VH-VL binders against p38371. Designs and how they scored, part 9

Target 1, 215 residues: p38371
Amino acid sequence: CNFEQPETNCFVQESPSWAVKYDVVDSPKDANGDECTTTAPLVELMGVYKYVNPETGAAQLALRPATLASRAIADTTTTSADQTSLGSLDTEPKDHGFCHANDFAPAFVNVAASDTAAANTIRYEFTNVRVYSAAVAPGTQFTGELKYTSNGCTSSYVMRAVWPPAPCDTASTEPAENCGVGSGLNPEFAVVCQPTSATGTTGYCVPAGDIPSFK
Below, E stands for the ipSAE of ESMFold2; O stands for the ipSAE of OpenDDE; V2 stands for 0.75 times the mean of E and O plus 0.25 times the DockQ between their complexes.

## First folded at step 1 (VH-VL)

Design r07 (framework fv_romlusevimab)
Fold by ESMFold2-Fast, scan of step 1:
Structure r07 (fold): chain C 215 residues (1-215), chain A 121 residues (1-121), chain B 108 residues (1-108)
Amino acid sequence: as target 1 above (215 residues)
Amino acid sequence: QVQLVQSGSELKKPGASVKVSCKASGYSFTSYAMNWVRQAPGQGLEWMGWINTNTGKPTYAQGFTGRFVFSLDTSVSTASLQISSLKAEDTAVYYCARGGIAARPYYFDYWGQGTTVTVSS
Amino acid sequence: SYVLTQPPSVSVAPGKTARITCGGNDIGSKSVHWYQQKPGQAPVLVIYYDSDRPSGIPERFSGSNSGNTATLTISGVEAGDEADYYCQVWDSSGDHWVFGGGTKLTVL
């Protein structure tokens, strides 16, 4: 008789905040295939959680975009569960240290109309998520694909994420404030400051290259 | 912009030596392993080994010890492959390729253009 | 030493779907990368970590990996896809990279 382990060998750093960068693959298009302007954020924070069924040992990965959490205050039709994308997670890492997560349910909010904006549904669909779970960086970087829909515009992205979330300023010459020594990130990680807006300088440290992103 | 630029083609006699260079630019040279891949005429890709650009330690695949030497000069971001006592069977295109190792697994995302080494009797 | 097995050739009609396999013992537990090589050119990465595409690679290129077989799938095949395709894995037990023997894709 073999007893099941309560945890899996795929370690994931659970946190209400990881820093996630989105790099465009398919530019925004509406339902007619015409170009439109609504895109995913340049960078955002994301909640990352792992659940394990203690009876079966089956694992799940939960991703909760901060954009959905913040827009939820204007939503009366969805629940906290709808704002969190839940998928399966490998119990054993593949060669190269990656744990794959698949079959994510969409995460979304139905934002009610306001004095400044029409009603809108914001939807995140995640695919091909992989968490790097090797000894040199256990569960602190992941990558995947995002299909983002907002204001009738659909676009797709490669996402790359790192923990801990470190705020930064591209205009700062202080290393601790620009993803360097003292920022709180593993010094071996290759990271770069990604501003939250195209014209601003403040944002979050994100992976500079493909996962795993090392110097 | 990441680039790997290799030295020009070589025509050599059996018994001679050749040195193929690979100059990297556009990234931190010591952050990625440099791999060497050989392709004999009409044949597939054959991994020869890699060099740790941080430590300078080479690792050779089976069959590429002895006559083959991987080296680097970090001051000019250049990796080199030297083949001594050339034989006709060394005739091939030699590629350098940026990649990783088990601790930092990384596919070969950038390749040099290749250096043709022809050894004729 | 770990071995990757590819069919030496695959033929497909224009506009159809080509499937190139890469066989290896428990390859589904490994991460597979795919390279395209046209005559006289250096290889180009087309798929990494089983199913991801580099920037600039068309969406008609996709990958999968499970059990003992990884597959590179090219839908809507075009004449420009004629090339040799190589799969690659890192063999952690041998501390080395392993390439498949290559598959020549011919568009008829």
Scores: ipSAE 0.000, ipTM 0.450, lowest interface PAE 15.5, mean pLDDT 86

Design r08 (framework fv_romlusevimab; at its last look DockQ between E and O 0.02; V2 from the best seeds 0.00; counts 0 for: pae E 11.3 > 2, placed apart)
Fold by ESMFold2-Fast, scan of step 1:
Structure r08 (fold): chain C 215 residues (1-215), chain A 122 residues (1-122), chain B 108 residues (1-108)
Amino acid sequence: as target 1 above (215 residues)
Amino acid sequence: QVQLVQSGSELKKPGASVKVSCKASGYTFTSYYMNWVRQAPGQGLEWMGWINTNTGDPTYAQGFTGRFVFSLDTSVSTASLQISSLKAEDTAVYYCARDHRYSGSYWGFDYWGQGTTVTVSS
Amino acid sequence: SYVLTQPPSVSVAPGKTARITCGGNNIGSKYVHWYQQKPGQAPVLVIYDDTDRPSGIPERFSGSNSGNTATLTISGVEAGDEADYYCQVWDSSSDLVVFGGGTKLTVL
């Protein structure tokens, strides 16, 4: 029975896909402090996993961005372990319902040079992750900070994430296709459709506000 | 480099008003909430409240409603604290302090202004 | 309202370990932050979320939090560590930020 201890442990919904939105905090700068244009995605899918040492009960959180997974084909120097960020995770939530995760190892890929592009390292550094783990939303929303580096540009973000990942289309009038009834999301969650590009309409349902994001 | 620079010290009579400013630089002003903390002479730190830098909505701690007003001028990345009808008990150093984290999670305060001394005496 | 209790003073010899406690009912269920304040200066965050160090804070500063007591530990104490130290929590029931009364660390 998966309902035996709803409020006693830091529950994390394990899935190869969560929908994660990034909101810029510091705009991209290169190593000289000059402006540059490469940014993190507006939204992406992310693998989220929890590991527990069966003898000690110590917990870890693993985050694997889909951007790194997709770029791994062009990488000859990193492994799947380098493309996954592992951090520590609290075993029990604090009284406001959050479980803190920190001390994340960077996740990265070294993309080899091609006919059209120079070699590039894409690097994710996560800090200050909090998973909301309460009976009303057991491990299905989290927030955290990201430092993203690509093409020599470094920028920082607040991330807000939700499970399940629900595809959406801002041009659709159907509730199920616009993060409403039938989308698969908890109907009490406050979510909005976030397109994957500034000019497109298709994307993923993401938290509309600060975590926990409720109506 | 993140900096919070506050206005200079003030000496006021009881019943006067004072406005303390806190100018932010080195980061995106609207990405972090601003807190106000008071410290009376020889006393500890006392949290007064915070202001949402995106919406301009203030939240006041108990005892700091009415005479105390938090405001923003986002065009110059400045948060301000106005105290009206000053009393001797308002004599203190007033600090602005950045919320460690943009989201509504309470992380503690990672950067502080240098403090503004407000002295109320007759 | 929620109350944090700190000893008013702690004395330690140079090179030894100082421990500053912060007592609160079930404080282990809250995130505790620690600040260092030197005379005439603004506070500096030295530990956040019970255990984490901001960039630039040396590894000799560490924190712990369980049950009814949070502790700031400073190993290899230096003369420059002499300061007032404050613990701080956010109390979810009152929706207030609460500071401890402060501890004066004297290095002698």
Scores: ipSAE 0.635, ipTM 0.840, lowest interface PAE 1.6, mean pLDDT 88
Fold by ESMFold2, look of step 2:
Structure r08 (fold): chain C 215 residues (1-215), chain A 122 residues (1-122), chain B 108 residues (1-108)
Amino acid sequence: as target 1 above (215 residues)
Amino acid sequence: QVQLVQSGSELKKPGASVKVSCKASGYTFTSYYMNWVRQAPGQGLEWMGWINTNTGDPTYAQGFTGRFVFSLDTSVSTASLQISSLKAEDTAVYYCARDHRYSGSYWGFDYWGQGTTVTVSS
Amino acid sequence: SYVLTQPPSVSVAPGKTARITCGGNNIGSKYVHWYQQKPGQAPVLVIYDDTDRPSGIPERFSGSNSGNTATLTISGVEAGDEADYYCQVWDSSSDLVVFGGGTKLTVL
């Protein structure tokens, strides 16, 4: 039969897919401090999981960016553990309804050399992660910071995430296709469609503002 | 490297005004709140309030809503505290301090300015 | 408004453990931050979120928080740890930042 993890007060909606938006804080720079162009995605899906040690009750939060997961298919040198960032998670929410998660290990994947690029390690470093746990929308939004390194470029971001992921199209006039009524999201959430590319119109609904993002 | 550099110490007479500046470097200024903290001689730390560096919207602690004004010049990544109608009781060290406050969450002041001593006397 | 209470002083012998308390009504429901301030210097964050250390803070600094008391613990105390220590919370009901009164740690 199924193994059930012990319950805890810091509920997190576990899912292979949350929608995560990154807003730049520190522009990409190389090791010499010169500007470079490689950035984190504008938006991506992210696996989010909670684990509880049954002996101690200690909780952990696992974050697995879809970018790493997709590249991992071709990478036989890293494991799912390397591609997942694991950090400590508070067991109970505190002031303002947040559960904090800290001490994340880096998540990474190795990209083999190709005709167009040298071998590379794509690395995510998360800090200051906070999961919104208040009863009105328990464990369905979180925020934090990302340090992203790829192709010799390092940049930093504020990340804001929402569950469930809802596909959207900024060119659509239908509310259900543009993060409005019928989209599948909690109708009290303030969300906006973030395209996956700078020139495209399709992407995912992401928080419109600071977490918790409500109308 | 994140750094907050404050303006030099001031000696003032009662009734004068003073402006304390706090210049930030090493990070995106408008992405973090700036706080002001006062410490009178021999006393503890007293929070005065914060300013949202993205919107310019200040929030003042109780007792700091009149003569104390927070302001920004984002073009030079600088937050300022102006104190008008100075009183002897305003004699203190004034600190700026950065925090990670987003959307109802707050985790502490990770970087502080070196402090600016304002002395108000005869 | 919310009040944090600290003892005004604590004395500890070198190499021993110092414990500095921060009392507040239901402080265990809040995240507590701790600052070290040496004479003539700005405060330095030494513990955040009850238990976590910023980069560069030695492992001998630790924190706990439950019920009505948060505690900063400094193991293996050195003369360089002599300082004032402040606890701090953000009280959600009043939307205010609150500092404790400070504790002078003396290493004898």
Scores: ipSAE 0.005, ipTM 0.552, lowest interface PAE 11.3, mean pLDDT 87
Fold by OpenDDE, look of step 2:
Structure r08 (fold): chain C 215 residues (1-215), chain A 122 residues (1-122), chain B 108 residues (1-108)
Amino acid sequence: as target 1 above (215 residues)
Amino acid sequence: QVQLVQSGSELKKPGASVKVSCKASGYTFTSYYMNWVRQAPGQGLEWMGWINTNTGDPTYAQGFTGRFVFSLDTSVSTASLQISSLKAEDTAVYYCARDHRYSGSYWGFDYWGQGTTVTVSS
Amino acid sequence: SYVLTQPPSVSVAPGKTARITCGGNNIGSKYVHWYQQKPGQAPVLVIYDDTDRPSGIPERFSGSNSGNTATLTISGVEAGDEADYYCQVWDSSSDLVVFGGGTKLTVL
């Protein structure tokens, strides 16, 4: 638990799994501007990593959505680098505790054609990513914008993420299973259980409000 | 049709090495990852890792690093598993398995080799 | 590490319905795959992505997944269904493929 150590730089909790929520800003449209149905997941896990150039001190932020990682297993045409979005990260917090990350490379995976579906490319384009790195909660929340494209269908989202990833069930009365005490989350975080599907009750705890999300 | 044909049974002494082959046919070999699964006698299935058949990059599960090596011969659509410094506990049936192309998560294995029994005995 | 828990054995009479469970922490948020393995044979994929059947698999086989439990259901069980059944998932946190311990289905 490195969050207890005061950092003067842009601390980011490195983990293969953050809980990430996507809230729709622009509904999905195809190339013709017509409505389409493919959207980003309601919630997913995401690998988040920070790299620092030892020679220059320059920092980078890497984002690897689990949906890309999971589909990558059958994709021999893209590399792990292709499936990871890498951007520049500030070296010190600015803007009221935020570290800005910019210039992300698109992350994508190719899905081969099947008997029932044409070949597809799923693409993540991140912009205006901000990692909250204030002393009260260093590097355990971040926000940004996502442009998601799948099968020629593009939509836009506000992204909100929190660490650790806490599984939850909206049907559970146990606080530990519904983003409460015992879930492993910072008790000061304002979080809510987001199911992975529209009809399901199980998912992950995500920020309840704008980042930083506090009670 | 898709087929995965593995090499025959092996009997080895402790400390020896063995190489199990898995020849694929009926599909584009380099378009799918190949997985390896171990099953000790009377035990369940244990995932060992996978290899990217296009790049040749292997990924090993915990416990299968060091003595276990995945390799390819793409010219003959063959994936291989080599085990060095064999131990008695390596006695098992070893399977190659292709990922299911229709799976949303692509972690299901739709085709399996018939298995190769490796017995390590003094 | 992520763990999948299956009952060691399930018994069912011919023509009845067998249910094999696979327990895992928030497994409902994962895609579960099921395999059938008969003695001396390689496993066969019978359900993928929680509910989908590969070609050639009878409709008697179905799957569900919610909460902490995935279930393989075999209706109208036949003698030929006697086998070991394994559930499987991918754990994104560890980047590992995980198998359940397997369930022996006995047709009485």
Scores: ipSAE 0.011, ipTM 0.556, lowest interface PAE 9.4, mean pLDDT 90
ESMFold2 (binder alone), look of step 2: mean pLDDT 92; pTM 0.948

Design r09 (framework fv_romlusevimab)
Fold by ESMFold2-Fast, scan of step 1:
Structure r09 (fold): chain C 215 residues (1-215), chain A 123 residues (1-123), chain B 108 residues (1-108)
Amino acid sequence: as target 1 above (215 residues)
Amino acid sequence: QVQLVQSGSELKKPGASVKVSCKASGYTFTHYAMNWVRQAPGQGLEWMGWINTNTGNPTYAQGFTGRFVFSLDTSVSTASLQISSLKAEDTAVYYCARTKYSSGWYPDYFDYWGQGTTVTVSS
Amino acid sequence: SYVLTQPPSVSVAPGKTARITCGGNNIGSRSVHWYQQKPGQAPVLVIYYDSDRPSGIPERFSGSNSGNTATLTISGVEAGDEADYYCQVWDSTSDHVVFGGGTKLTVL
């Protein structure tokens, strides 16, 4: 069953995939305050959905990290509801074209132990999420903050996201393959290719600057 | 209307090469990704990979690297699949299928499919 | 690798409701799409994003997805609905499309 979605002024591009970049604010620390090494991904895809209560008009934003969706394969304890972070969403843009989303429930998976790794809970906690919904680029960029916990390491990030999720290669000299003309992104967006690993060149186009990220 | 029209059936010997084409019409070719899906006789659907029609960049599923090559000719709105060093297990119907513009260029769901090209590898 | 499990066949009498399941570990966290394939024909999209219908698909086709099971429901089944049905998800972390094994729907 789907939530009904009547017309509202806070448009959000619903998609199973947006490209999200995480920039570290507080480096990983364990429960004792000691440094540790487990971090959020450099970039990942994220499901973004909007729901509106037809009786009240109240809107909600749902964020589903691909990391949680993929780790669900090893999880028999949590459901799709636990792996999706649901928060409130403004019904109209405020302050410079932003729709604010707040009060997100944590999203998490309980990864079962394997021959090579102990059981682990991966937890995403989103705060201060703001979707840019001005006429020049309605509902295709957002920003917010993430508190990420895995293997007892907690770290915090600023996240910046863009739709559509355009694959890219930092080694390519073709503009269309390196977030330029022909990539499928709005040509006015300021974007940069973010590899999925520190040693690779392939990844996704992500916002290059603060949201809204324009040239 | 949107149509994907594929080339005709092929009968090949092991070790030969084949090229299957998929001609698009009724929409802007470069605004949709093109996917390839294989179906062996009596078997289910198997995704082979996709090609970004705007950039020409192919992505192959595991098991379809090496002998399989996706390519484009945007001047005639055509995507092609080439299979080299054909083996008996390559016998299948090969489908092209597009991913909608609004999907953001990833192979999410397939709204239009070609009619299929049967490739038979027999010795 | 992520795996989708479908029953190989489902039989239903005309006018009754058929339910075709697609099992996957926490599949409710993914968006599920459904295709109908008649013998000798290419697949046709009948449901996308769990429950949305493309233009031209009758309202008797509906979908749901929660927990470990997605379901395609066909109410008031007609002889013309006889076909193979495939579920499909996108695994964004591996950049991979996964299809179920297919279910043959037989209408008596």
Scores: ipSAE 0.000, ipTM 0.419, lowest interface PAE 18.8, mean pLDDT 84

Design r10 (framework fv_romlusevimab; at its last look DockQ between E and O 0.03; V2 from the best seeds 0.00; counts 0 for: pae O 14.2 > 2, placed apart)
Fold by OpenDDE, look of step 2:
Structure r10 (fold): chain C 215 residues (1-215), chain A 123 residues (1-123), chain B 108 residues (1-108)
Amino acid sequence: as target 1 above (215 residues)
Amino acid sequence: QVQLVQSGSELKKPGASVKVSCKASGYTFSSYAMNWVRQAPGQGLEWMGWINTYTGKPTYAQGFTGRFVFSLDTSVSTASLQISSLKAEDTAVYYCARERGYSGYDLYGMDVWGQGTTVTVSS
Amino acid sequence: SYVLTQPPSVSVAPGKTARITCGGNNIGGKSVHWYQQKPGQAPVLVIYDDSARPSGIPERFSGSNSGNTATLTISGVEAGDEADYYCQVWDSSSDQYVFGGGTKLTVL
């Protein structure tokens, strides 16, 4: 574990980088219900943080997608707080070792117009987030749902995440470079290399199945 | 308890070599990278580089190549910094610091520090 | 090379709030970490990833980061808070950690 966290049974590995996979549930549609083409990334890094109120013991989970962070560089209208989705988190695991997180505030950035693109807003809305916090692998996997909106185009996803964020290359025969031994991942995790693009070979190791994803 | 304990102060002549050790305890040594940070007298912190404690691969910051060598003795959970051909400007406190986490692209901060080792180079 | 700029010193009366800034180009897009170093001691991580606190660090310590400025805020400053404070980022362009020059916080 990287840091000692306030004493709660819902351990979450705090890190600026989790590897997150998005699997489409609802295809992109605009406000009129027509098909559109903008989607969430195939995979991205995500900052994950846990906060505990020492007075009340209440816990919160913060999610900061790398997409928002990267676009925020040119965004002078939103703050880091705007780019982070904050929700409530259980203090102890519930059924099947999961800590539930809900009531997330939307995270978003405003992308200014350019010579080649109109102004845009990218928004992340998380729901039903569940952090796997069982003793066998506490706080290093989580899942949930994402509603992603970009340029008025909205799509829905199942989100699956794992820590650490191990880079990988599907073209590599080296296990350490393809989500195997030496990658830094828990050897018991079932993971697969997800390229960052449809045509590329490099990306991050992500859960191969439903959370918790074990071999 | 997680801690890093470094070797004692060193007084060396110019041209000599020194090896600073950093012994880790309270956690799995190979699961966390190790950083080295230098602080000259009255100056700020300066990152020297890091070593992957699993693979043994060192990475040196600009300006810390050649005379500086990171090494490991995993059998005793110890990281070491060797400085050869010592110069007066090498006089500083040297810290080992555990990396909070890392990927192939990023490092995430240093959460545990050794107490520091003073290296004085004087003729 | 990426550069972090801190004020050399900040003075604050006990019980008041101290703010230490760390300037950097588009630093809001980076994760900022803060270290406290008391005289004759090793640095201690007090804030990581802009605003997260390690266990054992009082809530009086908080961090923020946006645009070109990260800020370490210490509310209800105590005499024991007198120290040097350093901000830090990982610069992916150069693959190096970058420290600020440090800020000496004096409690009056």
Scores: ipSAE 0.000, ipTM 0.523, lowest interface PAE 14.2, mean pLDDT 91
Fold by ESMFold2-Fast, scan of step 1:
Structure r10 (fold): chain C 215 residues (1-215), chain A 123 residues (1-123), chain B 108 residues (1-108)
Amino acid sequence: as target 1 above (215 residues)
Amino acid sequence: QVQLVQSGSELKKPGASVKVSCKASGYTFSSYAMNWVRQAPGQGLEWMGWINTYTGKPTYAQGFTGRFVFSLDTSVSTASLQISSLKAEDTAVYYCARERGYSGYDLYGMDVWGQGTTVTVSS
Amino acid sequence: SYVLTQPPSVSVAPGKTARITCGGNNIGGKSVHWYQQKPGQAPVLVIYDDSARPSGIPERFSGSNSGNTATLTISGVEAGDEADYYCQVWDSSSDQYVFGGGTKLTVL
């Protein structure tokens, strides 16, 4: 028989873009434990990729935040590999339908100093990533936790993600533009439009509840 | 530095009550559930239950209801275990332990443990 | 209720590999966590989610989980690895954590 790439039952929808929302758990603190103001985005796009070692069958999950990719323009010291967090991935879903991903390497960029800001490292540390891979929604929702550090401020978040990334506008009355029918998302998913800024209305459709997020 | 510090050892008579405290520091107390684990002399670890540190709602394993009460004092980041009507079989080391994750999923394991509180019940 | 079975003791020579098993019906469908407890001390998490290592745990510690058996493997064992080791799972059917009975590792 010819050699073939090993497959796993932990299906993950690979895409350069998933929509990920972050809900704060530990508010920003500096190294001395004092409050500070730099936070992770409210929502962003994220590259999600799965690799399987053809020799061993071991699986890996790669997460690449769009924030790191965009800030890389000002960075001459990191590469795409540093801007991607690589962790392990189960080969079989657990009884509850989740595939666990752990042992993620940090993803980061070293942003060069500008006229208005000092040099800054933006760092993502992912833990407890759980990809829902049951038949009703195979590999199109995941949850996990993020420790985000920027400008010496560290904060932690629950992240909840969905594929496909669907742009939205909270001010729109058209269902297709506000995470409803015609948006491209599975109609059984419970999703809501999350603006990219606190003062704006445009953003991405994200899970409305805990993963798996269903109506 | 993330740590859990428990109250000192207790020696009690059968029928008395005891309160074991567990003070958290170095993290946001209300973000992580707190587990209680018992270990009788020469025996293994036994899960007693956990308490939601944000809502204060306790969940008890079978066999640890009635006489056992989990409570919180969030103003001082402290979880407590109270045992009433003490029996000889309550003699054990009692541990508090933090759930490793905070996203509301109960499969993370326990990453930070208190040093343990020995409760001895003897006549 | 769900039961996890561990051998009560395992002996290994220094520098060799120790394997501690944790048996449970379809345990491969659950996430297994492993704790090390040295005499007079609180438990320490050494493996979570079957095979992941917490920060600070040496690479010598590894885990696996499939079918009805999970295994904690300690390669190049040192005298300092002498301890009781406990496996643990969350049992969704009973909504509780379940611990194995513990395995005493002796390094002779």
Scores: ipSAE 0.605, ipTM 0.855, lowest interface PAE 2.1, mean pLDDT 90
Fold by ESMFold2, look of step 2:
Structure r10 (fold): chain C 215 residues (1-215), chain A 123 residues (1-123), chain B 108 residues (1-108)
Amino acid sequence: as target 1 above (215 residues)
Amino acid sequence: QVQLVQSGSELKKPGASVKVSCKASGYTFSSYAMNWVRQAPGQGLEWMGWINTYTGKPTYAQGFTGRFVFSLDTSVSTASLQISSLKAEDTAVYYCARERGYSGYDLYGMDVWGQGTTVTVSS
Amino acid sequence: SYVLTQPPSVSVAPGKTARITCGGNNIGGKSVHWYQQKPGQAPVLVIYDDSARPSGIPERFSGSNSGNTATLTISGVEAGDEADYYCQVWDSSSDQYVFGGGTKLTVL
């Protein structure tokens, strides 16, 4: 549900699906500081939305990872607000052409105990989110940091995101299927195919470098 | 726990050299750049530059491109500042400080600081 | 070279609000960071990116930035807030961090 709101000078392409790549910064550790194995996905789709308070003019950015959204179907213990991370968003770009978003509330979902696993809370904490807002490609790439916690295991990442999500296959020789011409992406974007699994070849086109990622 | 521990205070004569070390713990050393900040007695904070802890590439602020050298020993998660040809004017507290942001265009400040190392240069 | 200007000192009674300014040409287009330094101690980041608060910093600390002035606001000032406060930006034209000259907050 995309509702019309007051315009700001920080454009964000609203969509239920952006492609987001996570690159590890702090490897997984438990509460004791010991190594553990639970990680964020290599790549996932993410809902990205902007809201503007009509009384105050304050803008907000909402992030909803597909991983949380899919598990929220079964979660009767948290609200939809708990399952979406909402933060403040600049109304004007900084002089580097970015709009900053900060003060994100955590997003989380509860996973009930099963015969084989204890109850768990999957938790996303976003910080230092910046949406690229310069005129060449406003509101279609962003970067930020994620702290991901699941099964008592916490890890930290740089996230880099691009719109639109473009499916890809690293084994394909067709450019349209390997993040090239015909993929549906802005041809100036520098992107690379990130498979969804460590051993597979299919996934999504993600930024190849720091945001803004251009050729 | 995340911390930066610096080497002890130094008393040096003019013309000597000094090396200040900064040992990091509790986080992935190569993921965050390391800043160096100087504070002369009774003065404010002065940024000296930073070193990229992944590549080892230093960036020096204007006025610090000569006698000041940043280096790393990544095997022990340590950044170092060497000052050569010491002058009385180099008397100051020297801090290392971890860079919070990962990009070079919207830096998010220095979130973890060492305790400081006092270098005193006198004859 | 980009210059940040701070008042040398600010005095405030306990329980009142302190406001520390940081002046700079078009500072509203930059991300402003604030540090607290108590005597004999290392600086501590108290506000980053104009208004964001690191974990563990009380909500009494807030920041704003627009036009040519950024402001650190400390409400309900306590004796423990007595310190020097520095503003800082990254100046992309010279590729340098720049600190303000510092403001001594005195709690009377």
Scores: ipSAE 0.306, ipTM 0.753, lowest interface PAE 4.1, mean pLDDT 89
ESMFold2 (binder alone), look of step 2: mean pLDDT 93; pTM 0.956

